# Miniprotein binders against q9bqp7, part 19

Target 1, 240 residues: q9bqp7
Amino acid sequence: VPQNWFPIFNPERSDKPNASDPSVPLKIPLQRNVIPSVTRVLQQTMTKQQVFLLERWKQRMILELGEDGFKEYTSNVFLQGKRFHEALESILSPQETLKERDENLLKSGYIESVQHILKDVSGVRALESAVQHETLNYIGLLDCVAEYQGKLCVIDWKTSEKPKPFIQSTFDNPLQVVAYMGAMNHDTNYSFQVQCGLIVVAYKDGSPAHPHFMDAELCSQYWTKWLLRLEEYTEKKKNQ

## First folded at step 19 (miniprotein)

Design Bi2
Fold by OpenDDE base, fold request of step 28:
Structure Bi2 (fold): chain B 240 residues (1-240), chain A 86 residues (1-86)
Amino acid sequence: as target 1 above (240 residues)
Amino acid sequence: SPKEELLKLIEELLQSVEWLLKEAEEMYRMGDLWYAAWMARMALDFAEDAAKLAEETGNPELIRRAKELIERAKELIEEIERAEKK
């Protein structure tokens, strides 16, 4: 049980989005602060087993691809992921920002992969927007807040080249999503609350993306795990 | 020795697979069938990796342990898949 319990949901905020669909998604810039990011907290609090498995995966990939091949693979994965997020931001942004769409960004298997998911996405409230939890002292950059099948959720987009996802992003993805939810729900820059999460895994070959929906109950359970990771991080930093 | 290093690697891998299975089971109990299945499939992959490495050592105990973890992972995957169909 976390020593410093804090709720994921804010009772002062209405669950009902005010009927005015914001015409423009929020895009709050990430401020360079001494405050740790969600990603940093998760990375610094990985278990020994997680670290070991990641290293083992890396070694296996190096054996298969060679050292240079693995470096290239890693660079390509990163670049493809970045381009995918940029393309999604462009797609989900209002049409006025679309004039600068690099059409080449839209021609990817990953974009094809998520088309069926995008059909169910509406009411975009935020894109690539910073969140800060003032009380718990962490920050993050969320990919998207939108309605998926009529439910407002934090959406996190992931890319996978292989049917077996890259191990690094998979272990703590639910924690990342709920961390963003909890921060947003208590960030004064946001007037609404999110109760659900969605992780979408896009595939390079254009095969249908997999949507992982997390309801409020599941999010609450992962929130407890997130709080424990945050406490561990805080303790480690005090001892440094 | 290279053999000792390999044995150590296999032991750590087996322990990590056991950890993955526990995490998968927890996710299953939480009702996250998708991630439970994901973790279980990862456990299976690494268990199969451990089995291959164990076979290279010729250590019957390591081979046995790896095979046991493979079966546990498969059983968990099957259980989760059955739950998803309900």
Scores: ipSAE 0.843, ipTM 0.950, lowest interface PAE 0.5, mean pLDDT 91
Fold by OpenDDE base, last read:
Structure Bi2 (fold): chain B 240 residues (1-240), chain A 86 residues (1-86)
Amino acid sequence: as target 1 above (240 residues)
Amino acid sequence: SPKEELLKLIEELLQSVEWLLKEAEEMYRMGDLWYAAWMARMALDFAEDAAKLAEETGNPELIRRAKELIERAKELIEEIERAEKK
């Protein structure tokens, strides 16, 4: 049980969009402060088993691809992920704010993969927007806040080159999403709250993306796990 | 020695697979069938890796443990898949 319990949901905020909700998605810039990011907290609090398995996976990949091949693979994964997020931001942004869509960004297997998910996405509230939890003292950059099948969600977009998700990006994805939710729900820059999460895994070959929906109950369970990771991080920092 | 390093690797791998299975079981209990299945499949993959490495050592106990984890992972995957169909 976390020593410093804090709720994921803000009872003072309504789940209903306020009439004052801007028609334009929020894009709050990330301020690089001394405040740890969600990603940093998760990375620094990985279990010895997670670290070991990631290293084992890396070694297997190096044996298969060679060291240079693995570096190239890693670089390509990163680049493809970045381009995919840029393409999604372009797609989900209001038409009036769209500079000339780079049509080349839209011609990817990943974009094809998520088409069926995008059909169920509406009411975009935020894109590539920073969140800060002032009390718990962490920050993050969320990909998207939108309605999925009529439910307001923090949406996190992931890319996978292989049918099997890459281990590095998958272990703590639920924790990342709920961390963003909890931060947003208590960030004064946001007038609304989110109770659901959605992780979408897009595939390079254009195979249908997998939508992993997390309801409020599941999010609450993962929130407890997130709080434990945050406490562990805080303790580690005190001992440095 | 290279053999000692391999034995150490296998032991750590087996322990990590056991950890993955426990995490998968927890996620299953939480109602997150997708991530439970994902972790169970990862556990299976690494358990099979452990089995191959164990066979290279000829250590019957390591081979046994790896095979046990393979079966446990398969059983969990099957259970989750049955739950997803309901």
Scores: ipSAE 0.844, ipTM 0.950, lowest interface PAE 0.5, mean pLDDT 91
Fold by ESMFold2, last read:
Structure Bi2 (fold): chain B 240 residues (1-240), chain A 86 residues (1-86)
Amino acid sequence: as target 1 above (240 residues)
Amino acid sequence: SPKEELLKLIEELLQSVEWLLKEAEEMYRMGDLWYAAWMARMALDFAEDAAKLAEETGNPELIRRAKELIERAKELIEEIERAEKK
């Protein structure tokens, strides 16, 4: 249980989205700061069991692929994820410039996988945008803020080579989403509030992506877990 | 020795599977059925991993513990999947 609880939602902001601003989606630049990022906090506060299971998974992959094969595998996963995010930012931009898109970015299993999700996404308010929690002192770079089936969400896009998720980089994803949400709700660069989350897991083979919707109550429960991780991180910093 | 390292690996793996099942149950209580199922399936995968390693040792207690975790994971997966379909 966190010793110093802080609310995920900002009571001084509207509970209801205002009318759409006709401006382009926000893209606040990420500046190098002294304060930690969400991903840094999560990496530094993994439980020993989480670390052990990740290492055990890596060992099994190395036994199957060899050391060089595993390095190639992880590099390819990173590249495919990067290309996927680039494609989604391009697709979701209201001022689309088709001549700047690589056709190969648009023709992938991952993009086919998310098509049924994208038809339900509208009202894009932020893309690849920095967030800062000015009170709790952490930063992040969120993928997207948009409506999904009529509900304004912080949306995080993930790639998976299997129809079901696997251990690599997915375990703390709900904490990542709610950390971005809390930061956005308390960041003076943003005038609106977001209460829901959506994690979209896209599959390499084009199978229909899984839309994992997180309502406000679920987000609040994950927020408590995020606060524990941030508290643990802060305590470690006191020992430096 | 290699045998002592294998036994330590199996023990840590079994404990980590138990931890992962508890995490899955927590996600289930929170109503996050998808993440609960994901964690339970991960627990099953690592429990099967532990069972294969335990069979290499011939240690009946480690084999029994691993198989118990496999059955716990399968039962939890089925419970969560029933809740998802309702």
Scores: ipSAE 0.823, ipTM 0.944, lowest interface PAE 0.6, mean pLDDT 86
Fold by OpenDDE base, fold request of step 28:
Structure Bi2 (fold): chain B 240 residues (1-240), chain A 86 residues (1-86)
Amino acid sequence: as target 1 above (240 residues)
Amino acid sequence: SPKEELLKLIEELLQSVEWLLKEAEEMYRMGDLWYAAWMARMALDFAEDAAKLAEETGNPELIRRAKELIERAKELIEEIERAEKK
């Protein structure tokens, strides 16, 4: 049990959007502060086993691709991920940002992969927006807050080149989602609450993306795990 | 020695696979079948990797342990798949 328990949900907030919520998705910029990001907390609190498995995977990939091939692979994965997020932001943003939807961004296999999910996405409230948990003292940048099949979700988009998920991107994904959820639910910049999470894994070949839906109960369970990771991070920093 | 380093690597890999299976079982108990299955499949992949490396050493105990983890991973995957069909 976490020593510093804090609820994931804010009882003072309603799940219903106030009718006054702007039709435009929130995009709060991430401020570079001394406050740790969700990603930093998770990375610095990985178990020895997680670190080992990631290194083993890297070594296997280097054996298969060579060192230069692996560097190229990593760069491509990063670039493809970035482009995919940019494309999704463009698709989900109601503002026809007259910026020429680089038609090339929309023709990706990843975009094709998520088309069936996008049909069930509506009511976009935030895109690439910073969240801060003032009490627990962490920040994050969430991908999307929208309704999926009528349920308001924190949506996290992932890319996979291979049907086998990339280990680095998949470890602690549920914790990342609930960390963003908990922060958003207690961030004064947001007037609403989220109770569900959605992890979407898009595939490069355009095969149907896999939606992993997390209900409020499952989110609450992962929230406890997140709090433990945050405590571990805090303890490690005090001893440094 | 290179052989000793390989043995150490295999041991750490086996321990990490065991950890991964325990995490998968926890996720399964939590009701996250998708994530449990994902972790179990990763455990299987790394267990197969461990088995291959163990075979290179010729150490029968390491081979046995790796094979045991492979079977455990397969059983867990099958259990999760049965639960998903319900």
Scores: ipSAE 0.844, ipTM 0.951, lowest interface PAE 0.5, mean pLDDT 91
Fold by OpenDDE base, second read of step 27:
Structure Bi2 (fold): chain B 240 residues (1-240), chain A 86 residues (1-86)
Amino acid sequence: as target 1 above (240 residues)
Amino acid sequence: SPKEELLKLIEELLQSVEWLLKEAEEMYRMGDLWYAAWMARMALDFAEDAAKLAEETGNPELIRRAKELIERAKELIEEIERAEKK
């Protein structure tokens, strides 16, 4: 049980978007601050087993691809992920704000992969927007807040070259999503609340993306795990 | 020695597989079938790696342990898959 319990949901916020919510998705810039990011907290609180498995995976990949091949692979994965997020931001942004869509960004297997998910996405409230939890003292940059099948979700987009989730990104993905949810729900820059999470795994080959929907109950369970990781991080920093 | 290093690697791998299975079971109990399945499949993959490495050492105990973990992972995957179909 976390020592410093804090709710994921804000009872002061209504589940109904206020009619005054701007029609334009929010894009709050991430401010460089001494406040740790969600990603940093998760990375620094990985278990020995997680670290070992990641290293083992890396070693296997190096054996298969060679050292240079693995470096190239890693660079390509990063670049493809970045381009995919840029493309999604462009797609989900209102038409009036659409800079000339680089048609090349839209021609990817990943974009093809998520088409069936995008059909169920509506009511975009935020894109690439910073969230800050003032009480728990962490920040993050969320990909998207939108309605998925009529449920308002924090959506996190992931890329995978294989029909299997990428090991580096998968371990703590649910924790990342609920961390963003909790921060947004208590960030004064946002007037609404989210109760659900969605992790979408897009595939390079254009095969249908996998939607991992997390309801409020599941999010609450992962929130407890997140709080424990945050406490561990805080303790480690005090001891440094 | 290279042999000692290999033995150590196998032991660490086996422990990590056990951890993955435990986490997968927890996710299963939480009702996150997708994530549980993912972790269980990862456990299976690494358990199979451990088995191959153990066979290279000729250590019957390590081979036994790895094979046991493979079976546990398979059973968990099957259980999760059955739950997903309901």
Scores: ipSAE 0.797, ipTM 0.925, lowest interface PAE 0.5, mean pLDDT 91

Design Bi2
Fold by OpenDDE base, look of step 19:
Structure Bi2 (fold): chain B 240 residues (1-240), chain A 86 residues (1-86)
Amino acid sequence: as target 1 above (240 residues)
Amino acid sequence: SPKEELLKLIEELLQSVEWLLKEAEEMYRMGDLWYAAWMARMALDFAEDAAKLAEETGNPELIRRAKELIERAKELIEEIERAEKK
């Protein structure tokens, strides 16, 4: 049990979108400060087993691709991911704010992959927006807050080259999502509450993306795990 | 020795597979079938890797353990898949 328990949901916030929700998605800039990011917390609190598995995966990939090939692969994956997020931001942004859609960004297998998910996405409230949990002292940059199948979700988009999710991107993803949810729900920059999470794994070959939906109950369970990771991080930093 | 390093790698891999299976089972109990399936499939992949490496050593005990973990992973995947169809 976490020593510093804090709720994921804010009882003072309504789940109902205020009619005054701006038609334009929020995009709060990430402030660079001494506050750790969700990603940093998760990376610094990985178990020995997680670290080992990641290293083993890396070694296997190097064996298959060579060192230079693996570097290239990693760079390409990163670039493709970035482009995919940019494309999604463009798609999900209101038409009036659409910078000239680089048509080339939209012509990707990843975009094709998520088409069936995008059909169920509506009511976009935030895109590439920073969240801060003032009490628990962590920050994050979330990809998207929108309704998926009528449920308001923090949506996290992931890319996979193969129909198998990448170990690096998916291992702590549920924790990342709930961390963003908890921060948003207590961030004064946001007037609404999120109760669900969605991880979408897009595939390079255009095969149908996989939606991992997390209901409020599941989010609450992962929230406890997140709090434990955050405490571990805090303890490690005090001892340094 | 290279052999000793390989043996150590296999042992660490087997332990990590056991950990993955345990986590997958926990996620399954939590009702997160998708994530449980993902972790179980990852466990299977690494267990198969361990089996191949174990075969290179000729150590019957490591081979046995790896094969057992493969079967456990397969069984868990099947169970999760059955649950997803309901």
Scores: ipSAE 0.756, ipTM 0.898, lowest interface PAE 0.7, mean pLDDT 90
Fold by OpenDDE base, last read:
Structure Bi2 (fold): chain B 240 residues (1-240), chain A 86 residues (1-86)
Amino acid sequence: as target 1 above (240 residues)
Amino acid sequence: SPKEELLKLIEELLQSVEWLLKEAEEMYRMGDLWYAAWMARMALDFAEDAAKLAEETGNPELIRRAKELIERAKELIEEIERAEKK
């Protein structure tokens, strides 16, 4: 059990968005503060085994692609991910904020892959919005808060070039999602609460994306794991 | 020696595969079948990698351990797949 227990859900907030919630998705900018990000906490608290497996995977990829090929691959994955998020933000944003839709961004296999998921997405409340947990002292940038099949979710979009997701991008994804949920539920900038998570894995070849839905119970279980990672991070920083 | 380094690598790989399987089993117990299956498949892939490396060393104990982990990973995958069909 974490020493510093804190609930993922806020009992003071209603699950029902107030009818007065603005029709425009929230986009709170991430402030560069001394406060650690969710991503930083997760990266600094990886297990020795996880670090080893990532290095082993990297070495195998270098053997297959060569050093230059692997650098190119890594660069392309990063670029494709960025473009995909930009495209999704454009699609999910209100029409009035649609900067000139770069039609080229919309013609990706990843966008094709998520089309069936987007049909079930409605009621967008936040896009690329910062969250802060004031008590637990961490920050994050969430991709999306919207209704998926009628349930309000924190949605995290992932890209995969291969049908088998890579360790680096997927291993701690559930922890990332629940960390954002817990922060949002206790961030004063948000008037509503979220109880579910959704991880969407989009594929480069345009094959149907995989929606991984996490209910409130599963989110609560991952929240405990997140708290342990956060405590480990805090202890490491005190000893530094 | 290069041989000693390879043996060390294989040992660390085997330990890491065992860790992955434990994490997969935990996720399975939590009810996250999709991530459990994903981790189990990764464990299988790395266990097969360990088996190939172990065969290069000719160390029968390392080969045995790698094969055991392959079987454990397969069994877990099958169990998860059966649970998903229910």
Scores: ipSAE 0.850, ipTM 0.946, lowest interface PAE 0.5, mean pLDDT 91
Fold by ESMFold2, last read:
Structure Bi2 (fold): chain B 240 residues (1-240), chain A 86 residues (1-86)
Amino acid sequence: as target 1 above (240 residues)
Amino acid sequence: SPKEELLKLIEELLQSVEWLLKEAEEMYRMGDLWYAAWMARMALDFAEDAAKLAEETGNPELIRRAKELIERAKELIEEIERAEKK
């Protein structure tokens, strides 16, 4: 149980469209500062077991691919993820005719993988947008806020070449999503709130992506776990 | 010694698989069946890793523990899959 509980939802906000909402998605810039990011907090609070399993996975990959092969593999995975996120931002932006997209950016198995999900996505409110929890003092950069099958969600896009047993960002991804959600719901740059999450896992071969929907109750349960990680991070920094 | 390092690796790997199965069970209790299954499959993969390493040592207790964790992971995966179908 966290010692300093704070609610994830803001009862003074609605998840329904506001007549004054902008017609284009919000893109609040991320600014360098001393406030810890969600990913920093999660990285600094991994358990000994999580750290061990990640290192064991890395050693197995190095044994298979060699040191240089592993470095190339990880670089390619990172670049594929970056291109995927760029493509999705382009596809979801209403001002595409003003900024021509790279045709190679749209040609990938990952984009084909998510097509059936994109059919159910509408009402995009934010893309690649910064959030800050002004009370709990943490910051993040979320991928997308949009309706999925009629529910307004914080959406996180992930790429996978195949089912991988241990990928650091995937392990803590529900905590990351709810941390962004809590920050958005209490960030004065946003006039609405979000109560649901969606994690979309896209596959390199184009097979149908997995939509992992998190309703408000599940988000609240993960929020408690996030608060514990943030509390642990804060205690570590007090000793330094 | 290299033998002593291998035994320490296997012990920590077995303990980490047990931790991962407990995390999977917690997510199962929360109703997050997809993440519970993902963690249980990850635990199975690392349990099989531990079993291969344990066979190298010939240590019957480590081999038994690794095989037991493999069966625990398989049972949990099957339970989660049944829950996903209703």
Scores: ipSAE 0.820, ipTM 0.943, lowest interface PAE 0.6, mean pLDDT 86

